# Designs tried in a protein design chat: VH-VL binders against Non-structural maintenance of chromosomes element 1 (nse1). Part 17

Target 1, 232 residues: Non-structural maintenance of chromosomes element 1 (nse1), of Schizosaccharomyces pombe (q53ek2)
Amino acid sequence: MEKERQDGLSDKHKFILQYIMCRTAGVDNEQVRELVQEQYGETATVEDVINELNNSLHNFDFKIKRVQDQLDGRLTLHFQNLSGDPVSQMATPYPPVQIELMRKIIEWIMKCDDYQYSLTTLQIQKLSRKEMGLAPSVIESHLHTFERDGWLRQREGIWTFTNHALAELDAYLHNEYESNLYECNACREIVIAGYVCDCGYCLHVYCCKHLAHVNCINCNTPWANATVIGRW

## First folded at step 4 (VH-VL)

Design r20 (from c08 with heavy chain Q103E A106T A107I A108F L110V Y111D; framework fv_ciduvectamig_arm2)
Fold by ESMFold2-Fast, scan of step 4:
Structure r20 (fold): chain C 232 residues (1-232), chain A 126 residues (1-126), chain B 110 residues (1-110)
Amino acid sequence: as target 1 above (232 residues)
Amino acid sequence: QVQLQQSGPRLVRPSQTLSLTCAISGDSVSSNSVAWSWIRQSPSRGLEWLGRTYYRSKWYYDYAVSVKSRITVNPDTSRNQFTLQLNSVTPEDTALYYCARDEGITIFGVDYFDYWGQGTLVTVSS
Amino acid sequence: QSALTQPASVSGSPGQSITISCTGTSSDVGGYNFVSWYQQHPDKAPKVLLYEVSNRPSGVSSRFSGSKSGNTASLTISGLQAEDQADYHCSSYTTSSTYVFGGGTKLTVL
């Protein structure tokens, strides 16, 4: 066991890596936990295996990032390429018009009024027609593709970033939209679903629930009075 | 396997700067699921956390109030290491200094020190 | 002075259980479920035993368990063994995005 760790990745590690890498929209932590326990026994942890994988992957500018869902805290694992332009990487199989639509949707989400970090289907349709001259059926087709490929999620006609998109776009969003970003004071990740107190203290919905505080821990103002970030 | 290897002077005169380096192997100093901390231990104060640095999309720095005015924790991605600088030292800064990895930091609600350096005993004396 | 209060020492006989308390404030232990416990043998760096109040890292015996009530976290060691003789330290995350430690507890196994 120690020898396998010193000499690089074991076959068991490579199997887990391939499992994660082949699922471009991300993998539930619980599914990987089952595989890890199957390969290494009940005392083995996902955290240890992912850290060992990342030790090897770092040499190639790749990483597996663990992402905590901002609403329910569910953990997902995402294979990332740390080199190059994330939007171009996400959109490699897309024609140029579809790549441009993705860049515009990212902009519209980030610059959305009232901290909503989301768009209705109607808003996307109207903006895409106005700014790009796209037909409604073409817009619908592209939105379906973005949802299918794991870049956008839709619930009741409300569109926003998936956890996979947030992981992949993290550096891009900081570089292009720093003034439009909130970061969680608990976990230091971007907030698109959460609360921001008037004092500036900000938490994801899940982080706020996990801390279980009725009032802001920084200024003691009730969270009920905080500005809501996102739609869910 | 993650290893932290410490280096730096073991004797520092009062009013000088205490400087220690922690070299990382088996992980990256810019890994976005961990943080890198300095912790010291003395018989009179026990364990005392001094500060940390970590990368999410930019570098962050957090420092203990007791040392905030004179401490700097600096990452160096090119050498995969981080350093402690503590200015204007007094004999009260005499302690065993550890570097440590903070697994997850606040991500996933896991804040604990899973790997520690070997420790460096620093004596502040004229 | 340590920010978190621990008893200076505890003792027990092999096979018994002991509990070590760690008391803070609403800005650390009471405010967060980010309490960790460390075991330290002489001339060794501390080793993590528990994190997030009650979670055990891989390889840590189930004889070690943790709990929290209000501003006080507790480490319980059941079925005491000679190798448990060590110093035990608690730590907590704070509202200032910092960490604080307890004064440490010396466990003697008689």
Scores: ipSAE 0.012, ipTM 0.591, lowest interface PAE 8.7, mean pLDDT 85

Design r21 (from c08 with heavy chain I105Y A106T A107Y A108D G109Y L110W; framework fv_ciduvectamig_arm2)
Fold by ESMFold2-Fast, scan of step 4:
Structure r21 (fold): chain C 232 residues (1-232), chain A 126 residues (1-126), chain B 110 residues (1-110)
Amino acid sequence: as target 1 above (232 residues)
Amino acid sequence: QVQLQQSGPRLVRPSQTLSLTCAISGDSVSSNSVAWSWIRQSPSRGLEWLGRTYYRSKWYYDYAVSVKSRITVNPDTSRNQFTLQLNSVTPEDTALYYCARDQGYTYDYWYYFDYWGQGTLVTVSS
Amino acid sequence: QSALTQPASVSGSPGQSITISCTGTSSDVGGYNFVSWYQQHPDKAPKVLLYEVSNRPSGVSSRFSGSKSGNTASLTISGLQAEDQADYHCSSYTTSSTYVFGGGTKLTVL
């Protein structure tokens, strides 16, 4: 019976860590709750186990982050790397041109002047040709890889960040694109699907439905007049 | 240890559907750190990758352009296996068919085939 | 024809070194460090020798080494042994999220 150890973590902690780490789209918080209760007993909590893991992981510049979906509020847990340039870290197995394309897509999404925080397939193709000289077949291949690996999601040709990408890129986006970011006043996370009042008060779609949504809490202006953030 | 065991008919008539099954032991077909591929080998074309399936948050499918209109790769989580279906076969589809485990993109893995099935020689003739 | 170009055959004597090339384009071999090499003995499935250009799986002899320059990857076998007589295949990931293979090289140990 050989015990496998990682930075003094128990075998049970390591099992939960590997379970989360292997799931690039994130893990449902309720699935992790069941796993924690199976390993540690019915009174064990996800919060305690994740805090214990994060105390060890931060020595290696890693952490587990809980993300709330901006439309439906579903909670997921995501393993993230805090060291170095997050784009380079996420794209370590990618060739240099593909890493540069990822950086450009992030920039184009963030610098959308229309509040949409998304790009059509055609927009990505036009911008990639103009700024990088890439062929349509090459961009299609790279977009497929980004979607497969959990960095971008697409609905009807509309591309934006996954919850996993938002978790992984959080520090990077605040550092590089602070002037282009909206932050939810209810939960203090980045908004790519929500509403912003003319006064600057901003909410995710999900957060808005749980507050007095007839009028803005800050300025008392009707929410019907708010600007929509994102396309969903 | 991972083992891949292939089964299916060895003779198929032109215009019919070629169907092969790959049974997996020592791993799960829904393991999200790997993908499951079909590869064939013929004297005229050498080794030729046909397609793969893999699970992330949903099932994904990638297919080679040469077969994309005729091919389906189906996972079966209840039997821990995956199948190849190739429609409207011609004598050009005569080949030795392999299933293989593909190391997909994860934090720890690179793109290569680390375990292969035993191979099934499929002849397409009248 | 195969997507990647390999010599059809190569030969060497025991104890010698031989090199097998695998040439593609910037959309496969030149674009990615996902080149793998497979050894195939008669009537057997291929067995992985190298992945990610130069990495060896557990149990593969250090006599097998890999490199890449531009659009060409190379497999070198040092200290050639009789057991090395086999077919060798290269493979690369592509910009289309697919795989391509070379035509294979028959190694004869003289």
Scores: ipSAE 0.000, ipTM 0.419, lowest interface PAE 17.4, mean pLDDT 83

Design r22 (framework fv_ciduvectamig_arm2)
Fold by ESMFold2-Fast, scan of step 4:
Structure r22 (fold): chain C 232 residues (1-232), chain A 127 residues (1-127), chain B 110 residues (1-110)
Amino acid sequence: as target 1 above (232 residues)
Amino acid sequence: QVQLQQSGPRLVRPSQTLSLTCAISGDSVSSNSVAWSWIRQSPSRGLEWLGRTYYRSKWYYDYAVSVKSRITVNPDTSRNQFTLQLNSVTPEDTALYYCARDQGIAAAGFEYYFDYWGQGTLVTVSS
Amino acid sequence: QSALTQPASVSGSPGQSITISCTGTSSDVGGYNFVSWYQQHPDKAPKVLLYEVSNRPSGVSSRFSGSKSGNTASLTISGLQAEDQADYHCSSYTTSSTYVFGGGTKLTVL
C-alpha cells in the first residue's frame, strides 16, 4: 500500500481524475468517497487521493479544488485550469462580447455596496444596456448560457456565482477585487453567503452553524445582529 | 502515504536564528485543504504550538502570541517543504521541534487536529 | 504553565479502565467540540488517538473513547494493555484561531 502510492499515479487514480474532469459543474464529494473506498478500501480517504492527484496535476497547471457550500456545507470537487486569465478560460467557447459581459457581471457583483454579492435580472439588464449597449434579448440569451454552463446561478431573479465559478475565479477575485472581498475567519474562503460582525469577524452561514455559537466568538455580539452577506 | 521529513541544525547559539526544514511527500505544501504547523516539546512547558502556514488563493500565516515577534513559517512550493525560522533564541527555546499536517483549515470537516507528524528534531540552544 | 490542565500521571493494571481529564475554558475546550488526543511513546512523535472529542482515526482501537462535559474533556482507555503505557496529550482549537495543549499525562500500566 505505501509502495503502490509511492510509485505515482495508478490506473485507479486516473479513473477518479477522469470521473471528476467529466463533470464540469463539479462532483459530489460523497460520490468520490464511494469510488475511493471501492478502489482502495474502507480506510482510504478522498483527501489523500486528491492530494496525490494534485501533486501530479500541478506540473501541468491543473488542480482539483474542494469547495464547501456556504449554506449547507456540502462538499464538491472541481477540476481547474490554472493557466492564463481565469475569465478567458471560463469563457473560451464564448464570443468576445459575451466574455466582456461576463467580466462586467463579475465586476458588478463584486463592487455591489450592499453586502449582497448578487444582482437582480433587472439590474443586469439595466447595466448591460447602459455600459455595453446590448439589446435586452442578447442579455437574456447570454445570462441563460451562463446559468446553463454553471457559472452563475439564479433564484427568484437574483444572480450570483456558483461554487464552480468561485473555485475557478478564486485567484482572479483576490487579485482584482481584494478590497471588495470578505473572507471566512474559519476556513479562509471567499464569503458570498454569510455574516460579518461589526468587529470584522466573518463566517459563512455553514461555518457559523458548525461552530455552534449564537454569538460572535471574537467579540461576543449576537450573530442575529450581524450584517448579512448575500441573498439566499 | 503522507511523510514529513525534518532537517536542520541541532545546536544553535543564544541570539542566533533557529532554522528547521520540513520536507513533504504524499501531499503538497500548497494543498488548499490543510495547514502546515510547527510544534515544540520541552520538559518544562510540554507541547507548544508555534505557528502554521496554509494556501487558500494566497498564503496565510498564524502564530502563537508567545513567539509572534520572533517567528516566521515559510512555504517553498518548488521544493514542497516549509521552514521554521525563530530569531534571537535563548536557552528557553531548547526543545524537540516537530512539523505536522494540520486539519484545522480543511474544508472537509473542521476537525482541528494534527494527523501526520515529522520525526522531531532536538534543538539545543547553548553557548 | 500549559493552557489546558491534565493530571501529571495516572496508573492502572491490565484489563482495567482509566480516565484522563483535560480542563480548559469557554474559549477552547468549552467553546467547541474540537478537542483532540495524542499518544506518545518514548522517543517517538505523538500519534493522534481522537479528534472532535470522540472520533477515532482509522487504526485506533475502540478501547479509546472520548467525551466532554462543559470545560472538561476526558479520554477513557478500557481494557488496559501494556502497550498503552505512554504519555497522553490533549489539544483544543481556540477562539483566537490558535491551538493550545495540556501538560501531558504519563500513564503507567502496572
Scores: ipSAE 0.103, ipTM 0.629, lowest interface PAE 6.9, mean pLDDT 85

Design r23 (framework fv_ciduvectamig_arm2)
Fold by ESMFold2-Fast, scan of step 4:
Order: C-alpha cells, then structure tokens, then sequence
Structure r23 (fold): chain C 232 residues (1-232), chain A 125 residues (1-125), chain B 110 residues (1-110)
C-alpha cells in the first residue's frame, strides 16, 4: 500500500479503495459511483477510478473485479487477493473444522444433482453429520457465519454461492471441478443460474434476457425447452 | 484515461514472423471486464478481426479462422502489454494493424472502445 | 471480413439526415443485439460511435442514432455537418464468438 502511494495513488483513490476492501459481500457499482462523484465531481466515472486502482494493484497480486449478477445483471465490485489458496483465505478467521466444512460445502454444491448448484439446510445438515460427525447446532452456527461473512446466501433454506464467493473461488472451481462447470457462451463466466440448451449452448439468466432470443442462437431450439441451471 | 501504444517492425519479409506489441496504460491487461484484440485493415479485405486474449478466471484466446493456424496473441502482465505474432507472412498480410480493447458492456465483450494508433506493416522483399 | 453488407458510398448536404444500412445473417446481426458502428477519418484509427445497436459512448453527439430490424442494422446521422465526412464501419459479434465487419461506407458531405 505504501509503494502504491509512492506510485502516485491519491488520498481520494485510497478512500475509494478502502471503501471497497472493507465490504466482503461486494459493493454496488452505483454506490461507488456516488462516492466517485463526491470525491472527483459529476463527470468522474467509476470505470476510470477502478482502472487507475487496478493499474497499481496488479503489481501486488490484488485487483478489483466487476461481477455481473447472473439473474438481474446488477454490477458489483469485489476486492480480490490473487495470491494463495482462496478457500483458506475465505476461511482465515475460522477454526480448522469450519474450514473443512467450507471445502465440503463447495464440493457438495458443485456436485449436486439436476444442475441445481445449491443445497437445502437439511442436505447440508445430513451431509455434515455423515461426513464430518458435526452436531446440528455446530452446523447451524457455521452456516450463519458463512452467510454473515458473505460467502453463502440463503433463501427459504436454499444455500448457494454469493457473487463475492464466485469471484474468490473462480480459479479454484475451474481447477478442481472443471467437469462439473458450465460457462456462459456470451460472457465466459461460470453459470450457477441460467439455461443450457440440449446442444450445449449455455447462458446466464441475465445474458439470455439481454440477447432477447426466443430460440437458441446455436441450434434454433426454443429456450423454453432448455434445462434450468440453479434454483432462484 | 486508457491509451494503447503500438510498436514493432514496419517491414517484414515473406515467410518471416510479423511481431507487434501493444502497451496498455490506464487499464490492466488482466482486467476481468474487457478483452484485448488485434484488428487489421487492408484495401482488399477491409477491417478484419484477428484474435483476442482476455482474463476471466484463466486466460482465454480466440482467433479468426482465416489466420488461426499462423497467429498467437499473448498477454504479458509484468509489462502490461499484449503481442501479436503472425507466422509465415505473405504479401497478402500487408495491412494497417491495430490493437483494441473490447469494451465493458453489461453482458460482456461486444465492441471496441479504445484503439491503438495503428502500424502499417508491409510484407515485401 | 466484409461479411456484412454496407453501401460503398452515401452523400448528403449540411443539415440533411442520412442513413447507412448494415445487413448480415441470423448468426451475427440477426442473432445478437451486439452491433457497433465506427467512424474513421483519413489516417486515423476508427472511433466507436454506437455499441449494442443504439447506445452512445460519452462524448458522441446525439445526432448519431442506431436501430435494427431482423438482419439489418442502420446508422442515422441527423443535422449533417462537414466534419461527419468519413468512412463508417459496422461490426457484429457472431455465434462463433468472433467479430465480422462491413465493407465500410464513405460519407461525402457536399
């Protein structure tokens, strides 16, 4: 950070960087736009500030990554540490048993049946008890911590990765679970919410909506007949 | 502000390798929301997209069918640049070569928002 | 890659509106809303005018507008000015994750 300051990084840029760094769940692009406008005036853009920050950060194996939400296309910004093991970094404040639970939950999400890329609370409890011998109260405590820290999200007892977790785990998932991964043919990002046509052409829900096609562009089969990826 | 600066030999002999470098300022070659492309322009073929490199979770490379057997596009994160190598050149490869950034769009890559100054490469003995 | 069809030339007078068409196939222009237009002055690199059919980058005049119907995209320049005299190129993303370009249209302001 001291070297980055010497590289001409302004106090205003450092303020924006710290704002992003302190938010493990990521930060809305619109919120950062308001900060950028506040610091540099109405015509300043988030893109210019993030590009300038990344120009300094890449020398230290850090970057700010833009993530597009797979359902609604909302843009969020995430601070990444590109060095080291992502699972261990995510779990740094956790005891060893909780780190192991995180690795297992990642595996179970990636290997789940029917393209679901999600687990119910009951599935997590059953698998954690069977494979790790954990008590239900311990499992619940760990799940609440993972949700609190922005690694997993839950809706009505259905658990999956946050955008922040997908950003942090991206390289890890490609290396460990390549055969379990779908990638969007439009944007090349991992798909956990989307559609896959029988021909293999795959799109995020948002990318499919953005392209606005009734039929698969690759094989002309209706998207209504495609396999749904994820639960949302 | 993003700037792309091109460098490389302007004269290449037939059968040799054409090599050009594009130095990036104001952005990172490993930026996850963009791609880095080479495009050439000739009177006979107009504008031709040649290939791209980009980082999403790993490096990706895509190439136009017409040059795929002869082309490599390589990123260099340490120098914040990317290069074009085109092997076994012929006079038909004589063209104005541009590097370009594929811009940030809501759904990914689909247009070229910044271009280098262009390098006229002549393939002749 | 003159895979997209544009007229070779178009002309107009100052203050007039002109339209340049760009016709492809269902695998490019008809397949995606990812058509872009570039303006090129002599001895200069192309500059983006429109992306995703009709979106303008900051600094591009509202005189430039775009539309698409089926396999044909169109660039319209209203209030034609002498400085608009240039070559205009359309481009589209393809089902092969590549780009194709039109042959270019030379606009002459008479």
Amino acid sequence: as target 1 above (232 residues)
Amino acid sequence: QVQLQQSGPRLVRPSQTLSLTCAISGDSVSSNSVAWSWIRQSPSRGLEWLGRTYYRSKWYYDYAVSVKSRITVNPDTSRNQFTLQLNSVTPEDTALYYCAREGIAAAGLYYFDYWGQGTLVTVSS
Amino acid sequence: QSALTQPASVSGSPGQSITISCTGTSSDVGGYNFVSWYQQHPDKAPKVLLYEVSNRPSGVSSRFSGSKSGNTASLTISGLQAEDQADYHCSSYTTSSTYVFGGGTKLTVL
Scores: ipSAE 0.005, ipTM 0.524, lowest interface PAE 12.1, mean pLDDT 84

Design r24 (framework fv_ciduvectamig_arm2)
Fold by ESMFold2-Fast, scan of step 4:
Structure r24 (fold): chain C 232 residues (1-232), chain A 128 residues (1-128), chain B 110 residues (1-110)
Amino acid sequence: as target 1 above (232 residues)
Amino acid sequence: QVQLQQSGPRLVRPSQTLSLTCAISGDSVSSNSVAWSWIRQSPSRGLEWLGRTYYRSKWYYDYAVSVKSRITVNPDTSRNQFTLQLNSVTPEDTALYYCARDQGVYDSSGYLYYFDYWGQGTLVTVSS
Amino acid sequence: QSALTQPASVSGSPGQSITISCTGTSSDVGGYNFVSWYQQHPDKAPKVLLYEVSNRPSGVSSRFSGSKSGNTASLTISGLQAEDQADYHCSSYTTSSTYVFGGGTKLTVL
């Protein structure tokens, strides 16, 4: 059977793109699904529209990436810049010292001991004072800005990457921190919340629940005995 | 139970190097949940923190500004101990020296910044 | 002379309460809740009494309590006993990633 294709971006495609681009912290997949069905009808899918958009965006080193939340599986869409230094791009409006702090926080999260891929507020304060000589009030101000702008999230004083930051930094993290990365064996994305078996088989929390396996598929060891990745 | 046992010369001449060892039992010098500190006590200056070492993915070292140019704190994983070396000593370095376990590093409790176990102390006299 | 200010001495009678102050700056005591207190008997190493201003290690009596207001931390000993006669030292973490100590306070139980 023949399928119709879009050879270029329609006004409807541009509307969907603008909707996603204007939401710097990402857009819920279900909200985009409603817009797609409103514009193109019941049989239109988010995946088809995003693929068509990405074909055009690739020429400008941009991409829309779909991210699945590692704990609950919620899907979000993120407009991503593929060119230049990703840390500088994320932090374009920030002073140089704040960009340097962001780069160091990324390093500290990635090199965090005990598979935690997160930092407490106290850890960030200690490391920022030790390595950069920053005052506590300056550190606090910068952390609130990173949270406001959607690069870091905090729950009960525990800081880690947002889904938006993981999308934007994906290539950067693979290039700079390959030896510090775990990848999910089910979905092949970076793991900062999940389980790693002693055999090396690794899953996101959501992927482990979704697959409903009691034991590791690779070595048959119970998941109850696996090392926990992340803090949640 | 954690125990810290200190050893080293108790008399050092001015301009020489003060060297002390702290032997650890009941814990590992490379434990990634604690740091290992040197602290001294004198009548004129009270208690003074000198420096510390700790292992995460690599060894780290922090030193007090007043001694930073003269001090080295060295871990030895093979003997489960850490040492203090203080160069170019003067009579003002005469003090009771303690090693201590330092909770001021990351673990499951976060950072706590206190000293929970102390060595017995070594009185070092700097005199000609 | 020390970085944090403590009274040189305090005294009390058995059953009374006493308080020892520890005053620093916004770069140490005032900047964080990382104040610790140590008890030192003659010819012995210091022993931790309190950490994070008010937390007690296992085995430390509830008679020892801590608080902080601005740049001043306080150790309170209630129901004073003869065995409490010792030197008491405060310590704080600093913005320079170092530790500072107070001058110590001699407690006399009369």
Scores: ipSAE 0.000, ipTM 0.412, lowest interface PAE 17.9, mean pLDDT 84

